VHH binders against q86uu1r1256to1370. Designs and how they scored, part 20

Target 1, 115 residues: q86uu1r1256to1370
Amino acid sequence: SKVCRGYLVKMGGKIKSWKKRWFVFDRLKRTLSYYVDKHETKLKGVIYFQAIEEVYYDHLRSAAKKRFFRFTMVTESPNPALTFCVKTHDRLYYMVAPSAEAMRIWMDVIVTGAE
Below, E stands for the ipSAE of ESMFold2; O stands for the ipSAE of OpenDDE; V2 stands for 0.75 times the mean of E and O plus 0.25 times the DockQ between their complexes.

## First folded at step 19 (VHH)

Design d4 (framework vhh_7z1x_3; at its last look DockQ between E and O 0.60; V2 from the best seeds 0.00; counts 0 for: pae E 10.5 > 2)
Fold by ESMFold2, look of step 19:
Structure d4 (fold): chain B 115 residues (1-115), chain A 125 residues (1-125)
Amino acid sequence: as target 1 above (115 residues)
Amino acid sequence: QVQLVETGGGLVQPGGSLRLSCTASGFTFSRYWMNWVRQAPGKGLEWLSGISYSGKTISYADSVKGRFTISRDNAKNTLYLQMNSLQPDDTAVYFCATGRWSPIYESSQGYFDYWGQGTQVTVSS
């Protein structure tokens, strides 16, 4: 498939909380983009294929604790068993799929972008 | 035809060392997270360590951290486990296994799609 679209939950970059984002994997543009929602009107970020180093299942169930520091809020994954990672050269993305089947599809698709 | 073959097991004295190897064929080794798992007599499976596609991301179970070192050579389709400071409790059959998911705790069957036949490690006397 040339394009794969769907919701994933991801840990935020600056504010460390779990956020639902609409992801678009596009083999022609060679990008994995994510938006606020499926209307694709507000782009929140772009992961270029060349930046992707690895895609893997999160062994540690990297739990985040709530913190009351003014600028940081971090919580445990809402579903650790369905959490996978996309490692890039400048950031580690934690993503939660809606099912094990969706997780396998997304991981397989994103790995092809790293090839 | 997927094949995983473990070698390097044997009998060793307490405090000794062994290096296990796992040679893979029949699938794209460099696209799979690789794992070591063991099964001691009368116990269930224990995940020990996992290593990502490039070898840049590594994880260990607490029981082996600091004593065991996982590595891989994608050019040779080979996974390694260096085991130091072996104790009688390390006696087990050691398997290499692969799948896109690497559970630290059992949560689903089938996450490891391929398994080797195992190699016996005995730490005694």
Scores: ipSAE 0.005, ipTM 0.325, lowest interface PAE 10.7, mean pLDDT 79
Fold by OpenDDE, look of step 19:
Formats: C-alpha cells, sequence, structure tokens
Structure d4 (fold): chain B 115 residues (1-115), chain A 125 residues (1-125)
C-alpha cells in the first residue's frame, strides 16, 4: 500500500506530554504526517523521509523516565513496551503504538520509507 | 552469502579484559543495527548491547553497563565489544547479531536477522 494510516500516541516537543494523533504515512509524498484526528483536517506536523536518521525501539527507556525541569515536565510513556523512536536531524520523536503488531508495521514502513 | 564471524574470545582471570570483534560480509553492514548477545550454560539468550547504523545511538543492558563498550567501523564492516572488569558470571558464548532496529532487550530473540557462530569467553581463576 502507498499509504498507511492509524493512531499513535506521540510525545510533544516543547510540552513533554503524550497526545494521541492520527498518523499518515505516504510513500509517494515521502512524508509522515500527523493530525489531531482521523478526519485529517488539522495538520499538527510533518516528518519528511529525508530527515529521518534512525528508527528503533525505546531501548534506552528514555520516555519511561519522569523528569522535572524548571517549567517543563517530562512524563513517562503510557506503555514503554510499545514505545519506539523516530530520530530526525532536528528532533527525536517518541511514539507509542496500540499493539506490538502495529508497532512492527509502523517501524517497518517508516524504515523502508527512509531508505 | 551473509556471514558474521566473531573473534577475540578466550580464557581470562576475574578482573581481566577482552576485546571481541565481529566481521560482517554479504550484506550492507551500515544499514543494520548491530548487537552483542550472549548465552551462558543452562541460561537463555541475553542481550548486552546495541549500536545504531552510524553509531550515534548506543544502549547497554544493566548487567554490563559501565564495563562493556560497543563500537563499530562501517568502513571495515566490523563490530567491536570491549569487555573490562570481567567476572565469572560473564562466562558465555558471545554472538553478534543484526537487525533493522534495536530490539526490545527483554525479548530480543525474534528481532535479529543474522547471527554469527559465536566466540567462547571464559572467566575463571
Amino acid sequence: as target 1 above (115 residues)
Amino acid sequence: QVQLVETGGGLVQPGGSLRLSCTASGFTFSRYWMNWVRQAPGKGLEWLSGISYSGKTISYADSVKGRFTISRDNAKNTLYLQMNSLQPDDTAVYFCATGRWSPIYESSQGYFDYWGQGTQVTVSS
């Protein structure tokens, strides 16, 4: 399939909270976009394939650690076992899949797209 | 033909050091995560360390953190494991294993594509 769609829980960039977003993987556009919901009316961000450096399980358990900064709280992953990372040139994305199967599918398509 | 060849194992005394090497061929080395795993007698497979494609991301199991250091040379298609402060419970067959991404270290068996033959490490006084 040229397009893959589904919900993932993503950690915010500035505010380190976890939010459910609707993701769209488009092989032709070479983008991974995410929206507020499945209606795809409000775009929240775009990850270009050429910007992706690495995809991996959150083996460092970085998202599972609670950290307190002066004005920012980093909360633990809602499900560490289903957390994976997409590392770009500018940002490290933390994402939680709804299942192990979904995680494998998303990681596979993202890695394939980034190659 | 895909091939991984581990070398550098041997017999050492407690507190000693070894440096393992894994030489890869038959595939694009730089497109794979590389991992070190081990299997002690009568025990299951234990993931030890992983290193990403370019070496920018590294992880360790708690059991070896601070003692072992993983590195890679993509120009030489070689993976390394520097093992310091070796203990008797480090005795095992050590394998290098490849994957498209770093496995979940609690259940790593199903996430590797290729394996080497292994090299024996024995720590004994």
Scores: ipSAE 0.292, ipTM 0.651, lowest interface PAE 1.9, mean pLDDT 87
ESMFold2 (binder alone), look of step 19: mean pLDDT 81; pTM 0.831
ESMFold2, look of step 20: ipSAE 0.000; ipTM 0.282
ESMFold2 (binder alone), look of step 20: mean pLDDT 82; pTM 0.835
OpenDDE, look of step 20: ipSAE 0.277; ipTM 0.642

Design d5 (framework vhh_7z1x_3; at its last look DockQ between E and O 0.03; V2 from the best seeds 0.00; counts 0 for: pae E 13.1 > 2, grease 25.4 > 24.2, SAP .675 > .668, placed apart)
Fold by OpenDDE, look of step 19:
Structure d5 (fold): chain B 115 residues (1-115), chain A 123 residues (1-123)
Amino acid sequence: as target 1 above (115 residues)
Amino acid sequence: QVQLVETGGGLVQPGGSLRLSCTASGFTFSSYWMNWVRQAPGKGLEWLSGISYSGKTISYADSVKGRFTISRDNAKNTLYLQMNSLQPDDTAVYFCARGKWSPIYDSGYFDYWGQGTQVTVSS
């Protein structure tokens, strides 16, 4: 399949709360879209592949990443161990996966799509 | 009933290769993500690789990336894992695991497992 779907918990952009959203990775459209729920009737946002600069683990203890967290005024993740970041030209997305396996799959898919 | 049966395990020397197979039955194989997971002695379960419905989306754990290759044949209801450049720390029981539906599922990703096949890497 050229499409990957599933729930991630995403931190809001303006309101720094964590909300569960339904994500749709479409390789053909080259988009990562997220909706309110799996019915995909209410689109909340679209991340274009070409806008993605970097994907990385948020729980990595690098000084640079810690600094970014501080600057972005990020609220504490509901699960730091399962948190990863998608950095775009305009925004840094924080996402929590439901499992380590899911996190790896999503990160790899997003990275591959962004290439 | 859903059934997954792993085969292909065995004893190999370091640097050797093995090819594991997982034969699925009791469900529409092509409708599910499939995965390989292993458990080494005294350690927890480790996810290794996943493959999407048609095989067009693939993911690997860092520990096996570049050495292991996952593939599937939906016509044969079979999942494969080609393991190259095997190391002693690859010694484990290897399981085929079905994803519940999508890569993102609450309360765990896998719903069915095989019995596992033993892989031992030793000189």
Scores: ipSAE 0.021, ipTM 0.301, lowest interface PAE 6.5, mean pLDDT 85
Fold by ESMFold2, look of step 19:
Structure d5 (fold): chain B 115 residues (1-115), chain A 123 residues (1-123)
Amino acid sequence: as target 1 above (115 residues)
Amino acid sequence: QVQLVETGGGLVQPGGSLRLSCTASGFTFSSYWMNWVRQAPGKGLEWLSGISYSGKTISYADSVKGRFTISRDNAKNTLYLQMNSLQPDDTAVYFCARGKWSPIYDSGYFDYWGQGTQVTVSS
């Protein structure tokens, strides 16, 4: 598909909270854009395909806890099992899909577009 | 299982240098920001430096800027800290931590970190 649209929940860039955003994958424009909502009138950010280095689901994030000494202020994902990452050159985007199928579809679409 | 193992600590005189290493295993090292954090005796944790997964973005705390250099070798799954012009108040346990520091919260999310390596600067 040339375009893929849908809501994903992402960790915010400046304010670290989980925010629902309308994502638009556009193979022709070579962008992954996100908007406030499905009306696509207020753009919140753009991820260019050439900036994407990896898309992954971290199977090891459930490993044993390590010591946190006054360095934990980041809000946990609302659904860790449906959280995937889009790694760009200097930012890691955390995204939560509405289902496992949606997660696989979005990961596949983004990986394919980044190649 | 995620593991981070720090090495290279020791005793050094004021003005001296040390190079710390952190070897990572159990995860895709090149997918994560990595950090150095220290804890002086009887004090809280102090974030020192962070480096992006590609190594192209680097940040330092003001207390170490110009004296310490962070680097990484993704082929060897190893994070480094070159420490120059060491002073007695640099005495601490130094930890390698996975995650990204955030200036907005004056903190970060570090889900894994090592047991640390002792650095002692004394005459």
Scores: ipSAE 0.000, ipTM 0.174, lowest interface PAE 13.1, mean pLDDT 79
ESMFold2 (binder alone), look of step 19: mean pLDDT 86; pTM 0.867

## First folded at step 20 (VHH)

Design h1 (framework vhh_8fcz_2; at its last look DockQ between E and O 0.14; V2 from the best seeds 0.00; counts 0 for: pae E 14.2 > 2, unsure alone 61.9 < 65, grease 24.4 > 24.2, placed apart)
Fold by OpenDDE, look of step 20:
Structure h1 (fold): chain B 115 residues (1-115), chain A 125 residues (1-125)
Amino acid sequence: as target 1 above (115 residues)
Amino acid sequence: QVQLVESGGGLVQPGGSLRLSCAASGFTFSRYWMNWVRQPPGKGLEWVSGISYSGKTITYADSVEGRFTIIRDNDKKMVYLQMTSLKTEDTAVYYCATGRWSPIYESSQGYFDYEGQGTQVTVSS
């Protein structure tokens, strides 16, 4: 598919909280965009394929640990087992999929797109 | 066709060291995670270590953290596992495994595209 859409829970960049966002993978545009909701009226961010370095499962081993990142508390993933990371040149994007199957699908399309 | 060929296994005493090698071919090596997994006698397959495309991200199982080091050479299409402070419980057939991404540590199974034939590592006094 040229386009893949769906909700993922994403960790914020500045505010290290987890928020549900509507993601749009567009192979033609070579972008992974995310919006506030499925209506795609408010764009919150864009990940360009050329910026993507790596895609991998989150290996944070403890679901209960609080982390400090630049003096900000980072909340643990709501579901570590369904958490994966998109690493770009500038940022780590942590995302939680609604299911294991969804996670694999998203990771697959993203890594394929980044190639 | 994809080929992963492990080597370097053998018999070693507890506390000893061993270096495993894996030669990869048949795919774009630099676009895949490389992993080491192992199967102890009578047990299932367990993930040991993974290294990302460029080697910028490295992960280890808790059981080997601080003792094992994974290294990759994209020019040579090689991945290595330097094992130190070996324990009897490290005895297993070690496999080189590749995938588009690193496996989940908690599950440690089912996320590889290809595996090699394996090399036997035996730690015994």
Scores: ipSAE 0.368, ipTM 0.697, lowest interface PAE 1.4, mean pLDDT 87
Fold by ESMFold2, look of step 20:
Structure h1 (fold): chain B 115 residues (1-115), chain A 125 residues (1-125)
Amino acid sequence: as target 1 above (115 residues)
Amino acid sequence: QVQLVESGGGLVQPGGSLRLSCAASGFTFSRYWMNWVRQPPGKGLEWVSGISYSGKTITYADSVEGRFTIIRDNDKKMVYLQMTSLKTEDTAVYYCATGRWSPIYESSQGYFDYEGQGTQVTVSS
């Protein structure tokens, strides 16, 4: 659609912790913006469509062996199965959707904006 | 069923070059982020480089950026690590790996799923 709105959890930029943000995908403005909450009064960031290089899901393999080579988990996603990535020229964004359907929808709309 | 077979290691002088290869089988290779990780003697596992399933995103550890190049070939199910300007601190067993990768405070940490014995790289004068 022309606009897609919803909460996603993202890794913060300056402080590296998982934060809930209200995302607004806008085809007319050609932006993916995010706000503190759904009232859209405090903008926290903007991702311009032309900056988006790739959208991908990186939890595609069974986690059967993950504990054997485990690293520090302070930045581990609160739900790895629902985490997807948006790569831009400047930054890699990690986002957690509230459901598998929501993740598919967000990945699809963001990819179409980047075309 | 999943197999990753590393090769191309050897003994090299400082400043030398090597190309490591990783042959993948038993899974849909093009659906997975691929990585190189290494284990220096007597130390823990350290991430070296990663490449997204499409190849559009490529990342390197600071210690190897500018000297190493990761390459993938989804048709041949291969990952390569082109290593140049090798240093003694690059001595390690190198593994290719699939897995989830998440950053913390501008460093990368995560779980790596792998199946292989690795390939030894020794840089000594």
Scores: ipSAE 0.000, ipTM 0.140, lowest interface PAE 14.2, mean pLDDT 77
ESMFold2 (binder alone), look of step 20: mean pLDDT 78; pTM 0.794

Design h2 (framework vhh_7z1x_3; at its last look DockQ between E and O 0.02; V2 from the best seeds 0.00; counts 0 for: pae E 25.1 > 2, placed apart)
Fold by OpenDDE, look of step 20:
Structure h2 (fold): chain B 115 residues (1-115), chain A 125 residues (1-125)
Amino acid sequence: as target 1 above (115 residues)
Amino acid sequence: QVQLVETGGGLVQPGGSLRLSCTASGFTFSRYWMNWVRQAPGKGLEWLSGISYSGKTISYADSVKGRFTISRDNAKNTLYLQMNSLQPDDTAVYFCATGRWVPIYSSSQGYFDYWGQGTQVTVSS
């Protein structure tokens, strides 16, 4: 498949809250984009494949821990068991899939795209 | 044809050490996460450790953390497991298994793509 679409819950970069975003994996564009909703009218961010270093299950459970960092609250993942990470050169993304199977699918396509 | 061959198993006394190797062929080794898992007699599959494509990300099960060290040499298509402070309950068949990502603490074979034949590790006085 050239394109994969669906909702994931992503932790914010600056504001460490969890937001549901509509993700679009585009193999041809070599991008993983996310929007406010499925209408794809408001782009919130783009992850380029060449920037992706690794994709893995949140083995450190970093997103499951509540902590304060410079007056910013990092909240626990809404579902630690379905939380995976996309590590780029500049940022570590935490994402929660709606199911175990969805998580596997997303991780696989992202890894494949990043190869 | 994908092939994984585990070596280095054997009989050791409690407190001893072993170094396992897994030689891969038939696929691009450097594009896969690699894992070590084991199965003891009468027990289910136990995930032990995983390492990312480049080796930059590593994880361990609590049961082996601090005792086992996973590493890889992509130039040699080889995965390693250094096992120190071995205990009798470490007795099992050890397998290397491929994946595109690492589901930690997984006991499901379904998470992995390819497996080796395994190597027997026996810890006994």
Scores: ipSAE 0.091, ipTM 0.497, lowest interface PAE 4.0, mean pLDDT 86
Fold by ESMFold2, look of step 20:
Structure h2 (fold): chain B 115 residues (1-115), chain A 125 residues (1-125)
Amino acid sequence: as target 1 above (115 residues)
Amino acid sequence: QVQLVETGGGLVQPGGSLRLSCTASGFTFSRYWMNWVRQAPGKGLEWLSGISYSGKTISYADSVKGRFTISRDNAKNTLYLQMNSLQPDDTAVYFCATGRWVPIYSSSQGYFDYWGQGTQVTVSS
C-alpha cells in the first residue's frame, strides 16, 4: 500500500530508553516518520528513504548493546525476539514490533523504501 | 522550486531573546499550515509550534508555551518565531516546515512536505 501506520517501540537517540512512537511510512512522500501518538500532532523524527541502507533482524544480538561501563550502558530491548533494525547513513534505529506478524510486515514495507 | 530559508539564529546568553524568520518561495504560502521544529545535539526532531494558513489557529508544545510566539505575514511569505527567556536547553538547529495538516487521528492524514536548511541557535554563557 502507499501508507503504513502503527505503533512501534524504539530506542531513543540521545537518552537511551525505549519509547513508544507512532510510525508512518509514506511512499508518496518517501519518508518514515514517527510521532508521539496516533494523532500525528507532534512529529518526533523523520527517516528519509534515501538515508535507509539496510533493514534486518539479528537473532544473536539484542537491539541494545553493553560495551564498557564508563562509555556506554543501554537498556536491553523489552522483547529481543521482536526487535529489528533500520540502518541509516548516520544512525542505527532499533524498533520493537507488537507481534511477529507486525515485525515481518514493517520490515517488508520499510525495505521497499531502501530499494 | 520550493525553498524555505531560515534566518535570525545566533549566539545568545541565557535569558536572552531571538527572532527567527523563514522566507518561503515556490509555493502558495498563504495556503499552507506552517511549523517550527528543532533538533538539539544528539536528539531527535521536536515539533514546537504550528500556525494555520490564515494565522488564526496556533498551537505550541508545552516546552515552549509562554516563551515562544509564532506568527506569519502572508504578504511577505514569511513565518516568524519570537523566542524569549532562552535557556541552554533551547540550543538546537531550528527548522521551518510545512505539510498537510492533521490535528487529530479521526481527520485528515498529515506529514511535512518541505523543510528549510535550518538556523543554529546557541544559548550559552
Scores: ipSAE 0.000, ipTM 0.061, lowest interface PAE 25.1, mean pLDDT 76
ESMFold2 (binder alone), look of step 20: mean pLDDT 81; pTM 0.821

Design h3 (framework vhh_7z1x_3; at its last look DockQ between E and O 0.47; V2 from the best seeds 0.00; counts 0 for: pae E 8.0 > 2)
Fold by OpenDDE, look of step 20:
Structure h3 (fold): chain B 115 residues (1-115), chain A 124 residues (1-124)
Amino acid sequence: as target 1 above (115 residues)
Amino acid sequence: QVQLVETGGGLVQPGGSLRLSCTASGFTFSRYWMNWVRQAPGKGLEWLSGISYSGKTISYADSVKGRFTISRDNAKNTLYLQMNSLQPDDTAVYFCATGRWSPIYGSGSDFDYWGQGTQVTVSS
């Protein structure tokens, strides 16, 4: 499929909270976009394939570590076992899949797209 | 065809060191995570370490952390594993395995391709 859609829980970049977002993987556009909901009316961000460097499990449990920054508290992943990372040139994205199967699917399509 | 060839195994005394190499061919080496896994006699597959495409991200199993060092040379299509402070329980067949991402735990399904392995024996 050229397009993959579904919900993932993403950690915010500035505000380190976990929010459920509707993700759209588009091979033709070479983008991974995420919206507020499945209606795709409010775009929240776009990850371009060329910006993606790495995709991997959160094996370091970086998202699970509670960190206090000056103005931001990083909360642990709601599900560390289903947390994976998308590393771009500018940002490390933490994402939680709803299932192990979903995680593998998303990781696979993202990796494939980034190639 | 994809080929992974592990070398560098052998017999070593406890506390000794070995350096394993894995030479890859048949695929774009720099686009894959590379991993070291091992299988001891009568035991299941154990993931040891993974390194990302460019080597910017590295991970280790707790069992080898601080003792083993993974590295890669993409220009040479070669993966390395420096093993220090080897112990008898490190005795196993060591495999180089490819993946599109770093696994948390090593299972056959987590990897795309495997080598034939190289035997490492730690014994006094």
Scores: ipSAE 0.160, ipTM 0.546, lowest interface PAE 2.8, mean pLDDT 87
Fold by ESMFold2, look of step 20:
Structure h3 (fold): chain B 115 residues (1-115), chain A 124 residues (1-124)
Amino acid sequence: as target 1 above (115 residues)
Amino acid sequence: QVQLVETGGGLVQPGGSLRLSCTASGFTFSRYWMNWVRQAPGKGLEWLSGISYSGKTISYADSVKGRFTISRDNAKNTLYLQMNSLQPDDTAVYFCATGRWSPIYGSGSDFDYWGQGTQVTVSS
């Protein structure tokens, strides 16, 4: 499809905590945007397709461990088995899907934006 | 028809080195995360290393970190594993494996495509 919408949980950018965000993948705008909630009135960030380098499952459960990142502690993923990564040239995003099926759908559509 | 073919296995003395290759066909190699997995005699599958489709992200199991190096050449549809400081416990059949997405880790890893394997034997 041209648009995919839904909630994912992601690691925050400045504050390293897990945040529920409403994601919108839009093939026409060529963006993966995320909002506070499904009303899409308060934009929290945008990932342009051109910035996406890789999409992959977190095979080693890297997001399941606390670690020091830029002078702060990073908390564990709330569900390591449903955690996948979107690597961009500036940042590594950790995202948690609500189900295995949702994770496959999101990974599949996001990777099409990268190429 | 998907095909993965491992080569480069053989007999080596402890402390020696080998380089494995895995040549892929029948799918878009540059769109797949590639992996090395081994199976020692009488044991289950052990995931060793993975490399992203662009090569920008690499991971290793603790058992091989610092001794093994994964790499890929997307122009040749080939995955590599450089194995240094080999010990008898590294004796196994080595497989390359891949899948679009695998949401669950397991002792046997649930990959869609597997090679036939190449035997590596470390013995004096």
Scores: ipSAE 0.016, ipTM 0.363, lowest interface PAE 8.0, mean pLDDT 82
ESMFold2 (binder alone), look of step 20: mean pLDDT 82; pTM 0.845

Design h4 (framework vhh_7z1x_3; at its last look DockQ between E and O 0.56; V2 from the best seeds 0.00; counts 0 for: pae E 6.6 > 2)
Fold by ESMFold2, look of step 20:
Structure h4 (fold): chain B 115 residues (1-115), chain A 125 residues (1-125)
Amino acid sequence: as target 1 above (115 residues)
Amino acid sequence: QVQLVETGGGLVQPGGSLRLSCTASGFTFSRYWMNWVRQAPGKGLEWLSGISYSGKTITYADSVKGRFTISRDNAKNTLYLQMNSLQPDDTAVYFCATGRWSPIYKSSQGYFDYWGQGTQVTVSS
């Protein structure tokens, strides 16, 4: 019944670049899904609650490093201070919130899926 | 009412070890990043270490890496700091502190929602 929606910027999976995605946290479906945009017509991925191991602030500033990955320059997070992580069984997601308040709200919401 | 209580401080000789504990009540301990912070005489606060709510992500200030080990037991609502190779410069009041999400690494710009009253650690002959 509880749903949280909004834009976050995330590091892509295959192509390592920062992508704006529309995220939908849905307690009924027990998913954190993300779409191309707010119209929710093109699903780009889903994070099942049971796959979420940890949600945390990027204390190590891992997303602030430049590097090459498969011939692509992996750029720094567009806002390292607003970057948090969602660790799952098979992937570490880097998310950038539009504000500190939004970051805390999303982290608080997403961690309830891991409980 | 939220409460954090540090114990395990005391007097130790240089090179010695101490284990600090911080027992939490009044909030869901397993949902909070926990931190150790110290204040030496006449100095400001120094963040030392943080540990994620699950214990899987751990960070240390450069000044204590390799000597201090943070850990937690969520079943006992207790945070620990094992301090080895203590030197006189480690003399301070040690606090446990938390917020739903810790401040960023190397920064004091964030704030902690909850603080203990501290435990004195004195390293001297």
Scores: ipSAE 0.013, ipTM 0.364, lowest interface PAE 6.6, mean pLDDT 83
Fold by OpenDDE, look of step 20:
Structure h4 (fold): chain B 115 residues (1-115), chain A 125 residues (1-125)
Amino acid sequence: as target 1 above (115 residues)
Amino acid sequence: QVQLVETGGGLVQPGGSLRLSCTASGFTFSRYWMNWVRQAPGKGLEWLSGISYSGKTITYADSVKGRFTISRDNAKNTLYLQMNSLQPDDTAVYFCATGRWSPIYKSSQGYFDYWGQGTQVTVSS
């Protein structure tokens, strides 16, 4: 499929909280975009494929509990077992999939798109 | 068919160094995390280090941190482990193991896709 859509829970960049966002993987546009909801009316961010370096399971899930980051708190993933990372040149994204199968699908399409 | 072949093991004295290599074939090497693990006689499997498919993310077990260095050459389909300051308790069979999406720093928290036959490392005076 050229386009994949679905909800993921993403950790915020500035505010280190976990928020459910609607993700759109577009192979033709070479973007992974996320919106407030499935209506795709309010764009919250775009990850360009060329910026993606790595995709992997959260390797810090055992160590990354609640921690202080600058003036904000970083809380642990709501589901560490379903947490994966998208590493870009500028930012490390943490995302939680709704299921193991969904996680594998998302990780596969993202890494494939980034290749 | 998938094949991982570890080489470079041997006998070394305490404080010595050894460089292991793992040559991969039968799969797209650059799409996998690679890991080094070891098993000492009578002990369980111990994860040592992992490196992402691009080599940009690296992790180490506390037991080897500062002494071991993992690296990879995707053009050569080869994984390396530079081991310095070797100790007797480093004696074990060392394996390279693949993980498609992550390193495995705890045996109960992951799985490896493929394994090599292992190479024996013996540290003894």
Scores: ipSAE 0.313, ipTM 0.656, lowest interface PAE 1.8, mean pLDDT 88
ESMFold2 (binder alone), look of step 20: mean pLDDT 83; pTM 0.847

